# Ledger of designs, part 8: VH-VL binders against q9vxy4

Target 1, 180 residues: q9vxy4
Amino acid sequence: MTNLRKELEKCKHPNSRKTKALGKKARRQNNKHKVRLGHAIKSNITGEKLSWFLGQIDEGRTEPLRPQELEDLIELYFTRFDEELEQINLKQSIGKHRANQHAARKDVITMTLEKERNEFRTGGLELMNLCDPLKLKMLRDWDGSALSVQHLKLDLVSYNMLQRLKEQSKKKETSEQMET
Below, E stands for the ipSAE of ESMFold2; O stands for the ipSAE of OpenDDE; V2 stands for 0.75 times the mean of E and O plus 0.25 times the DockQ between their complexes.

## First folded at step 4 (VH-VL; framework fv_ersodetug)

Design s6
Fold by ESMFold2-Fast, scan of step 4:
Structure s6 (fold): chain C 180 residues (1-180), chain A 118 residues (1-118), chain B 112 residues (1-112)
Amino acid sequence: as target 1 above (180 residues)
Amino acid sequence: EVQLVETGGGVVQPGRSLRLSCAASGFTFSSYGMHWVRQAPGKGLEWYAVISYDGSNKYYADSVKGRFTISRDNSKNTLYLQMNSLRAEDTAVYYCAKDSYDFGMDVWGQGTTVTVSS
Amino acid sequence: DVVMTQSPLSLSVTLGQPASISCRSSQSLVYSDGNTYLNWFQQRPGQSPRRLLYKVSNRDSGVPDRFSGSGSGTDFTLKISRVEADDVGVYYCMQDTHWPYTFGQGTKLEIK
């Protein structure tokens, strides 16, 4: 905090009782700040993810996505770093002396994509099941603010879940066609 | 003395092909990326292609993608530009340029003139 | 593509006087490593281009200290503190932050 930091800057003697008391208070404030910052970062990341998906759906569309359409969007989402990775790889590869430049950022992107792909193929990627008309409506009604993300009920969307929805949709279509 | 010497330019008819060469000396060629830049008569400089130090990565300007191919032979210290389906708009002085340790292009060849005309 | 715009397109200076050339980019040239990849080149009549500056303000070997560069983000300036006869030519800014690399249109420097 700016007020506490200013007060600490005014203390000249590290071993004084007042200075030690301010140090303890600063540590407690810093811990609270780190926790609050962590929650804000998570909300921002989730908000950006949801905004990306919303941006890929035609503004006028109200019908829910087909499971294949959602799968295609998730695969497209995994390509969102392609341009950045191409630029990093090209910059790294131009000169032999640059082979290790930007390794940290490339590693972060690679680990992020690996984690997301593994989540999608196993327990599910955290977003919303846009094959559900209620969920699509909730996403469209969202104001796009990270602060409002906490009011959205997220879902774990997995590859296997989407395959089950495809099978369910095909069976339902076949049954409805036979009824006529 | 770091030096780049270009050859292969000339007068060529539209639709034909031409291969430019750039001979490098005075530096460790295999450690640096190489570029091709052109300049049309009375016009400015225009970057077209780059190749990584080991030849594994290449990038082109949209105007030449699919028509030009950059390549290198590190054993011969030579850079190449294969130019296919040449158009009148490709008429220019073609420069090869060495990528610098600090990014950008620090050493340039003298240029070789390509004229595409009937 | 990143568009590089130079101003003026031509200037005439009296020998010994300063000269200044502006370069603007359509988007930021700051790379993810914190460096700004903006170069300046000189092309004398009938000669190949010669790099003067890289990363905005760093001079290449053999470039006189009367050449200096400044700027950040999208606005950059090349300054020649005291113009000499050998400075006649066209000056180009060039960005290598984004692919493809792009040059400005060039600024022609002439002696009055």
Scores: ipSAE 0.238, ipTM 0.656, lowest interface PAE 3.0, mean pLDDT 87

Design s62
Fold by ESMFold2-Fast, scan of step 4:
Structure s62 (fold): chain C 180 residues (1-180), chain A 121 residues (1-121), chain B 112 residues (1-112)
Amino acid sequence: as target 1 above (180 residues)
Amino acid sequence: EVQLVETGGGVVQPGRSLRLSCAASGFTFDDYGMHWVRQAPGKGLEWYAVISYDGSNKYYADSVKGRFTISRDNSKNTLYLQMNSLRAEDTAVYYCAKDLEWSSSWGMDVWGQGTTVTVSS
Amino acid sequence: DVVMTQSPLSLSVTLGQPASISCRSSQSLVHSDGNTFLNWFQQRPGQSPRRLLYKVSNRDSGVPDRFSGSGSGTDFTLKISRVEADDVGVYYCMQGTHWPFTFGQGTKLEIK
């Protein structure tokens, strides 16, 4: 099993990965039929999110994630802007007038994280249930293109949903152990 | 025009201390962060320290952390670098530089002429 | 820290000929705002560094148009279309996207 936390700790610059992913998507979109702007923006955001999660899973892994593993990964996803926020705070502290150059980006990050944390704790994040082996395979078969995101069957992954899956896993283990 | 002038360099023996000064003119010194960058003989440029516009925040490269201290006196428009426990490897030209204004980038737009520090027995 | 690698480390050119210096970064230099903060500096013998180019290709005030910059992501090039005698010196690329900002090791340009 891949240690997902250690994988994130090894990644010193998560923003570089996002920038590369956005570059790939932009090139692909330039060669394909365009969709309505609102849908294109949403697809880019969702595609970036899915790419981040796919990047955290060992390429050789075929078994689905355990509910605790997916929960841990979602909590790590909420830290993806930590380095950027630290750099923004550092830049803002250095010069008297530098704060004005970064306020908008910091606000966008803060709003995004608050929205995502609230979604996870309520109705669920729009993601894929990587505890389902079919969903993990579908994610791996995805070409990474924002245009192809519409062909993926997304799920709402919530904290409560993952807690229920943990209980199901525990009950199944107990039932198997009782068969003698 | 904007100008930075470094002083305080010289020849010093290993283990000793030295304090560099950088006198600023032609801009509102109190509004800008300030950097120290050094260049060893025949080598490239290497950033070492930055101080915020009000002196409340300071950051250092790992190679000098604990040995060098950056400070400023805004009433004198002067930046300082206190260098303790000097080693032969600290031999370099030391430049002070003004941080960028209104930028999403890190960097420096105004540099001093440099002051030479030679650590030798 | 982001590692900046320049090639070649030294370059000898006859007057009037072109010169080209490459710079590669260990990480993408594209900022989240869409800008690429790659700068080029010139240091003439005995002088302090002077910025030639910022954001890959934009010339600083007073920089001759024979200096040009290109590149994206992690690969960048400084080009001098026709080398003049006062171009002698060391050229450094520098990234300002990631903290701490870092310089390449430098490329020495000299005249044959």
Scores: ipSAE 0.242, ipTM 0.661, lowest interface PAE 3.3, mean pLDDT 85

Design s7
Fold by ESMFold2-Fast, scan of step 4:
Structure s7 (fold): chain C 180 residues (1-180), chain A 119 residues (1-119), chain B 112 residues (1-112)
Amino acid sequence: as target 1 above (180 residues)
Amino acid sequence: EVQLVETGGGVVQPGRSLRLSCAASGFTFSSYGMHWVRQAPGKGLEWYAVISYDGSNKYYADSVKGRFTISRDNSKNTLYLQMNSLRAEDTAVYYCAKDLEYSWGMDVWGQGTTVTVSS
Amino acid sequence: DVVMTQSPLSLSVTLGQPASISCRSSQSLVYSDGNTYLNWFQQRPGQSPRRLLYKVSNRDSGVPDRFSGSGSGTDFTLKISRVEADDVGVYYCMQGTHWPYTFGQGTKLEIK
């Protein structure tokens, strides 16, 4: 497992909590450490997400994605754990005794996907609007480092936002054709 | 006595089909996952298919995916392998094997049945 | 797929002497539950495979004490402390951590 996935799992497990009782000063330092760790985890998750999307786009392509293409890509992104979930489910189903047990990793994946799907349905998934040619170029120019994620201008990409972009594209086409 | 007995092997021509059976006795068949493992003449062991204790989940090696189908009948304590579109490279001794859920590895093996694909 | 590499591919040992077989995996075999699902099998000429060890070092019922397993992560060893005539055969390591299950290529043990 990557160090990022390992850190994310620790946040979901009881044993990820610091159990040291070192007094007021040490607790304050531990709280500061937890905050810094949270920021690093978020940047790493965002970096992995952006790398996944970049990897799905043909290396020679410079034209922006159509809204439907980005929607399809986001739906594909939600299937990224399918093979891992299949392997976990198969392991749990090998013997009758394990059938009713939950794997910690399966719970983390399920909660992650539920959160992401809800974000896409509501306020927007934190991404880059790849329907914008400037945003695609910015993603192409990114060095792939989590440390550089802070320099990218992220967007909230929601299902409703993409539907609005489709409507705008359709209206623009109609206007251009009528101007002839 | 825990025992697995394979049957159904034989000599078949390329492109044909064959169905293997594995009869289980001496343990609660319906509680354990089952595997098919093959061994080509003079070669090593190769895992290729598994089925969950209740038959709800199955997984195959890429080399046989779409051609082989694993199934089970818990009421008859029998495991099956349907082999379609057979190729010369499918020539092997086919073993059924029981998975022990705590070890995720095969603790009991059958005697094997020989499948020869030859024109 | 996880690649399992055994060494040596063949071994010739004098009766009563020790034998050692190495197995290396291309990926860690530690599962998310902390267990390492490495198995060792013995196949005597003309016979079905028989499991000797599971989870690295645990002997199956009926397996003599002279068989032992050790290792962690990606490097594993099967040891026979005093080789007997009945030990002639091929030995395989197998990982059950990742799907698909994969076997090593086998090590042939012969008596001098």
Scores: ipSAE 0.259, ipTM 0.653, lowest interface PAE 2.8, mean pLDDT 86

Design s8
Fold by ESMFold2-Fast, scan of step 4:
Structure s8 (fold): chain C 180 residues (1-180), chain A 119 residues (1-119), chain B 112 residues (1-112)
Amino acid sequence: as target 1 above (180 residues)
Amino acid sequence: EVQLVETGGGVVQPGRSLRLSCAASGFTFSSYGMHWVRQAPGKGLEWYAVISYDGSNKYYADSVKGRFTISRDNSKNTLYLQMNSLRAEDTAVYYCAKDLYDSWGMDVWGQGTTVTVSS
Amino acid sequence: DVVMTQSPLSLSVTLGQPASISCRSSQSLVYSDGNTYLNWFQQRPGQSPRRLLYKVSNRDSGVPDRFSGSGSGTDFTLKISRVEADDVGVYYCMQDTHWPYTFGQGTKLEIK
């Protein structure tokens, strides 16, 4: 137990000045703990996401991804829960009255996928632009630790961003063909 | 009373097929999922397949996936297991078992039917 | 797959004495609804399995008070307070928290 919690538990009078002061200090400590926990959770989620993408790229590959390849990987990433959702749906369907037993996990997955798909369609999914050779190198040099995620410069990768990169790639190819 | 009766077992040669049946009575068959569980001679229980109450969803153990097919006919209160490409290691007593909606697990079991795969 | 490990694999008990069987799972059996889906089955010689307990400690209808279950997370125990002749058989733990459903190896109970 923390000293603050012990002090609060020992207070006889709920409305005393000492109890109120300890309550405010405990709330400030709890808020600080929640903020730190939130940062750790975000770093873990981001680290898992980056590790998933890294795992999909051939270890020997040094060339940056084509925009279509990155788009294909992002769509594949959105299917990562398919097997779990199938198992949940099967369990919910096995007995006529089982519909609610897996609701919490299914809801979390559904909300996560909706959020990610919406981010990709709008402002961008928080990733690294693996179409940039420097970004691919940074990802490969990453030690895989959630603690080190803060040292990576992340990008917002959106559907529109990838379409723009495809257009740029086509223009470059056309220019190179004309120069021969 | 609630009862499950398995039939269709027998002695078959490797590579052949058998179809097991499980006749249900005493409960609303169409409201419950159904399982197949087997027990090899002198061995423990091993779960192999489940089918949802309406037959729309099925799940199998990896060892029988592609070889065994679970199905049901709610109008006949009967569960089936189609076993193809039988191997010596499929030799076992095959039990059908009823699922539950409130506590899970398999609360009612049949008496079993024996399948022996030998040359 | 979740591996269920029982110990001992066999035990001999004098009539009227207690018996205990342990069951350990390779991962937590607590489901997202807060329930733990661990079952205990009894199989008498030449008979079909019969469920004794569900959700760790709840007895099925007709199961004698002599049978009790306890445990949480990954460690579970089946206890028979006073063994009777009819208790001879093999006892299995089984989890239905995770797919596929898996059974322990079984524990054979015999009378001395």
Scores: ipSAE 0.019, ipTM 0.537, lowest interface PAE 6.0, mean pLDDT 85

Design s9 (at its last look DockQ between E and O 0.84; V2 from the best seeds 0.00; counts 0 for: pae E 2.6 > 2)
Fold by OpenDDE, look of step 5:
Order: sequence, then structure tokens, then C-alpha cells
Structure s9 (fold): chain C 180 residues (1-180), chain A 119 residues (1-119), chain B 112 residues (1-112)
Amino acid sequence: as target 1 above (180 residues)
Amino acid sequence: EVQLVETGGGVVQPGRSLRLSCAASGFTFSSYGMHWVRQAPGKGLEWYAVISYDGSNKYYADSVKGRFTISRDNSKNTLYLQMNSLRAEDTAVYYCAKDLYSDYGMDVWGQGTTVTVSS
Amino acid sequence: DVVMTQSPLSLSVTLGQPASISCRSSQSLVYSDGNTYLNWFQQRPGQSPRRLLYKVSNRDSGVPDRFSGSGSGTDFTLKISRVEADDVGVYYCMQGTHWPYTFGQGTKLEIK
């Protein structure tokens, strides 16, 4: 990036064919860099999320989660910042002139939670379907690195998806009872 | 000069109640949070309660939660501590302390009032 | 709760010599705003506590420059460059980053 900038600075005419070409190249490089950075950030966020979920599952558990268990776990996930928010709120409220102290962090947390809750209610939260034994195993075998997140097959886990899974499970249980 | 004066200490039996007061002067009392800190005889300092400038928010240490109530009357420039179900381990000098606008701790302390819980 | 551990618990110093007190926290005291809310208090015999330092190294008004604070994350130090007779008392570190606020055990400073 440093070399292209230097070359652009040496260009005397902004409208020269050479200058335009260099400018286009610089923009492409910047865009590529932005895309890479975006991917890295996304991978980190996803990695942190998956790490949280993994941390909630017993190390010896080999059986997949029941749909209700996964739903409960997701609801618990949405409460992961409750203590921090409480602390921020308390700190802000103590003194009359503290009104905007730590507002940025609170806003980020609130926005994140709102987004995640909305995703879960609509299109789905990007997660692994831990009701699938293969997915659970995959998550357990994961090294916890953000770089390896791309190798994990993620799902969109929604409220509606989990409700469908619950219904399917009930039907199977009823059918098995009728065969016995 | 900023000044805090605690009152209400005394000797009480276990299970009894006591109310402490802290009179503030020399600053705009209604603009600052207030703290209670205690010190058992020959022991260190223990933070156990805070109240916001307007009294709308309160926080307690687990050691006193459910037994002690912090409150304030801004019209009287006074901080209160209602202590219920007192125990021997509550024996201490009780200090009120002024909060800062910034979250830097407590800058002014009272002289303390002594509470003794004994049979 | 964040545990604050002071060392030593007692210190005997000759007049004019330096003193150093350590304070360690069980968790990082760096808050989300980037500040570290560590305080140092002095309590002279028979007196109320007095704050000496805030945010690790900032002196309150009227505190002599012979008092200094340093540290980061979980490890902090109070230094007295030249101990004077009126420095006798107990010193406490306190964290204000996490609720509830917590104090160290205290360090008793005596003159030899």
C-alpha cells in the first residue's frame, strides 16, 4: 500500500491515464483489505459466540442437545451481558453529572443483543445446530481458533426452527409408543 | 469545607435494629452518591453500600444484603443506614463517605460512629 | 467479588528511608473506558481514612509528592520516597472498577 501511494504522489496530472490506473489499483487494494478485515472481524465474533456455547456444554456430553435445551441455552446467551449492564447502569446513576459516562459500551451491548434477538426470531442466529450429534462433535473438536471457524458448518438457528424440531420429536415418541 | 458527621451508633443486642445518620455540609449533597464503609475493631475497611445522588439506585455487599437499607433525604442533607437483624460480626466503626463525579472512589470520609452488637 | 491482596501486611521503616507496598487484584481492574480505578487510602492511628491516590497514580489535593503509585492490570504499588513520622498508619488499596468495591487487608507502617 505504501508503494502505490508514493507512486500516486509522483503523478503530476490527476487525469493522466497512468494516474487513473494507479488510482483504480489503489481502490481495489483498499477494498480487498476492507473485505479481509471484515471477514476477520466476523470470524472473531463467530468464534467468540461458539466458544461461549461450547463453554456451556459439559465436557463429557456426547449426546446432542434437545431442542428445548438449545432454546434455553440461546436464551441464556442473550443474558451474558446482564451483569456488565447492571454495573454500567449503577456507575452512571451514582452521580448527577455522570449521565454519559460509559454510554458507548452500553450502546454497543444493547445493539448487539437487539440484533441477535432479532436474528433468532426471524432468519436465525448464525450458530451450529447442536441438536445434531455431528455438529456437536464438530464443535467439541474445534480448536477454539477464529481462523478455523471457516471450517465449521454453521446453521441458522431460529425460534421457529427449534419449534419444528420439538414437534418432530413429539411425533417420533408417539409413533414409538404405538409400536410397542 | 466538606464535612460528614455520623451519628446513631451504640450498643445493641443481637437481632435488634439500629439507624445511623450522616449529616453532610460544605457541598451540594443532592449531586453526589454516598457510601457506607465499616471497620471492625482491629480489622480492615469493608465497603458495603452505595446510594445514587437522587436515591433511585442502591447497591449492597452480600454481607449486608437484605438486612441493611441505605437511604437519603436530600432536603436535610442526610444519609441514613437502617440496620436490621444485627449480628456480632456487624460490630464496627461505620463511616459515611462521599462519592465523586468521576468513578474514582471516595474523597471525603466522616469521623465514624461505633456500633457494638453484644449479648 | 474481586479479592485485593496486599503485601507486606506490616512494614517497619527507618525515618528518611523509602517504603513500598504491593497490591494485587484477583481480576483485571481495567474498565471498559480504559481507566483503572485503583485507589490508595491512608489511615493514621485514631483517625478516619484519607484517600491518597486515585486511578493508580493520581494524587489527591494536599497529598505530598513523596507518595507515588504505579502498576497496571492486576499488580499495583504504592511508594513513599522518604518516610516521615506522620506517615505511621495503615494503608489500604481499593478497587472501584467492579461492584462491589473491595479493599485490601491493609498494610501497617511503623517507624523503627
Scores: ipSAE 0.557, ipTM 0.833, lowest interface PAE 0.8, mean pLDDT 92
Fold by ESMFold2-Fast, scan of step 4:
Structure s9 (fold): chain C 180 residues (1-180), chain A 119 residues (1-119), chain B 112 residues (1-112)
Amino acid sequence: as target 1 above (180 residues)
Amino acid sequence: EVQLVETGGGVVQPGRSLRLSCAASGFTFSSYGMHWVRQAPGKGLEWYAVISYDGSNKYYADSVKGRFTISRDNSKNTLYLQMNSLRAEDTAVYYCAKDLYSDYGMDVWGQGTTVTVSS
Amino acid sequence: DVVMTQSPLSLSVTLGQPASISCRSSQSLVYSDGNTYLNWFQQRPGQSPRRLLYKVSNRDSGVPDRFSGSGSGTDFTLKISRVEADDVGVYYCMQGTHWPYTFGQGTKLEIK
């Protein structure tokens, strides 16, 4: 990119064919770079999310999570910014004049939490179904690298999906009791 | 003419309590957050507690959480620090200081009040 | 907590010569609003601290222009262009970007 930028800078006339051709190459390279950066950012965010959930599960645990346990962890995940929000709110309250100023970081956090809660309520959070023993094993075998996230088969975990699993689990337990 | 005056310091035995006061004058006290900062003999400055302009938010250093309580009375232009379960390591000069909303720093300081915790 | 590290911890300077004190933070002091909330304080022997500078380089009222501040991110400097006898004391940097507010260890300025 440094070489292409240098060559573009040497083109003195904006309307030359060479300048236009270099401009198109620069735009294509920039667009490819932005797309790759976008994928890298998404992989990093997803990797951080998966690492957070893995960190909440005992290393010695081999049993899959119960649906209620996964729901509780997702609700706990939504509180991950509580300390930061408390610090921002304290910062805004340090003076009467500051109380009316917008905090960009607070806006980003609020938007992120609203989006995640809506996803969980509707189609599902992009996560792994840790109620599945195969999925839990896959998560434990993951090297923690954002580069490896694309090799994990992610699931959409929604509130409704977890309620269905709870109902299924309750019915299974009742049936097993009757088979004694 | 902007002034902060601390009172309430003294010599106390370990495990006892003290209440420090900081009287403010020359500015609109109710518009600014207030801090307590202490300095042990021969040591540096250490921040310990803050209270928002309206008293709704408070924050403490880990070393004093659960033992110290910051409060304010805006009608009396006075800041307070209630210190419970005092320990020898709480021995210090205690300063109150005013925050300024434009710079998140302590632009006005009191003269300090000395607290000595000894047996 | 953000760790503030000052250097040197003590400085001896001849009257009329310049003095420079460094302050380093363990993480960036740039707040989300784009401002850097680094303050400098002076404490003369037996006296209360007095703020000299706020937001890196802005002087409080009554502070002589021989005191100046510079720096960005994690590295900051307090400079006295011409030291006077009344400058004897301890100088502290303090960050107000992150909670809790934290001070450097202090730098003692002495005349030789």
Scores: ipSAE 0.412, ipTM 0.768, lowest interface PAE 2.3, mean pLDDT 88
Fold by ESMFold2, look of step 5:
Structure s9 (fold): chain C 180 residues (1-180), chain A 119 residues (1-119), chain B 112 residues (1-112)
Amino acid sequence: as target 1 above (180 residues)
Amino acid sequence: EVQLVETGGGVVQPGRSLRLSCAASGFTFSSYGMHWVRQAPGKGLEWYAVISYDGSNKYYADSVKGRFTISRDNSKNTLYLQMNSLRAEDTAVYYCAKDLYSDYGMDVWGQGTTVTVSS
Amino acid sequence: DVVMTQSPLSLSVTLGQPASISCRSSQSLVYSDGNTYLNWFQQRPGQSPRRLLYKVSNRDSGVPDRFSGSGSGTDFTLKISRVEADDVGVYYCMQGTHWPYTFGQGTKLEIK
């Protein structure tokens, strides 16, 4: 970055061929950095989400989650900002002149939760299907690193998918009872 | 000049109730949140409750939740603390304090009123 | 609750000499808006508490410039550059970043 700044400072004529070439080089390097940063941010967000879900499961549990358990956990995940929102709302409400403090943070939280709820009710949240014993084991074996999260094969977990899994569990139970 | 004056303290037996008052003057009382803070004899300061400027929101320390009720009457410029089921550990000087205009904290304190809970 | 720990709990200082009081929090006091809501109060004998500093280093109205505050995150310091007789009392730090608000134990300042 310092080399590029020094080369640009040598150029006294903005429209020179050298100035144009340095400008193009700087833009390409900036674009590479933005792409790398975007991938790192996505991996970190995914890693934090998976860590949250892992933290809700007893360390000794080996059985996969029932579909209702995973649904309940996803609904609990949507409430993860409730305490922070309560704190922000309380602080804003104390004095008449404080109304707009932290408004940006509150808006980000609201929009994030609205997006996530909509995803869950439509095409699905990007998660691991913890109703699958292999996926649960993969999550337990994960070292918690944002870098290694790229190797986890994620699923789209939706409300409708979970309802279908509940129905499959009931069909299996009924079939086994009829055979015995 | 902003002033806060607490009244209603006294000596009371455990299990009884007291109502503290804090009379406010010198500022627009209805624009500011209000706090109660106490100081046990020879001890430090402990925050206990806050009420919003319009009375719509309240928050309590866990040690007094369910026993103490903060309230205000903006037409009388008065803050209240209803203390029920008093215990020996509630013995303290009780201060009311004015919330800040633009940050988080307390700037003006009353002179305090003493509550003594003893058998 | 955020625990606020002051050190020392008692100070004896010769007139004209500096004094320093430490305050440590069990959690970061940096709020989501980037501000740090650490306050310092003085309670002189027989008086109500008086705010000295807010948001770490800002002096309240009428506070002499010999009082200064510093620190970040979890570690904070109140300094008095030259102690005067009127500085006798108990000094408290308080955090307003997290509910509930919490105070340090207090530091008693005495003149030798």
Scores: ipSAE 0.268, ipTM 0.698, lowest interface PAE 2.6, mean pLDDT 85
ESMFold2 (binder alone), look of step 5: mean pLDDT 90; pTM 0.913

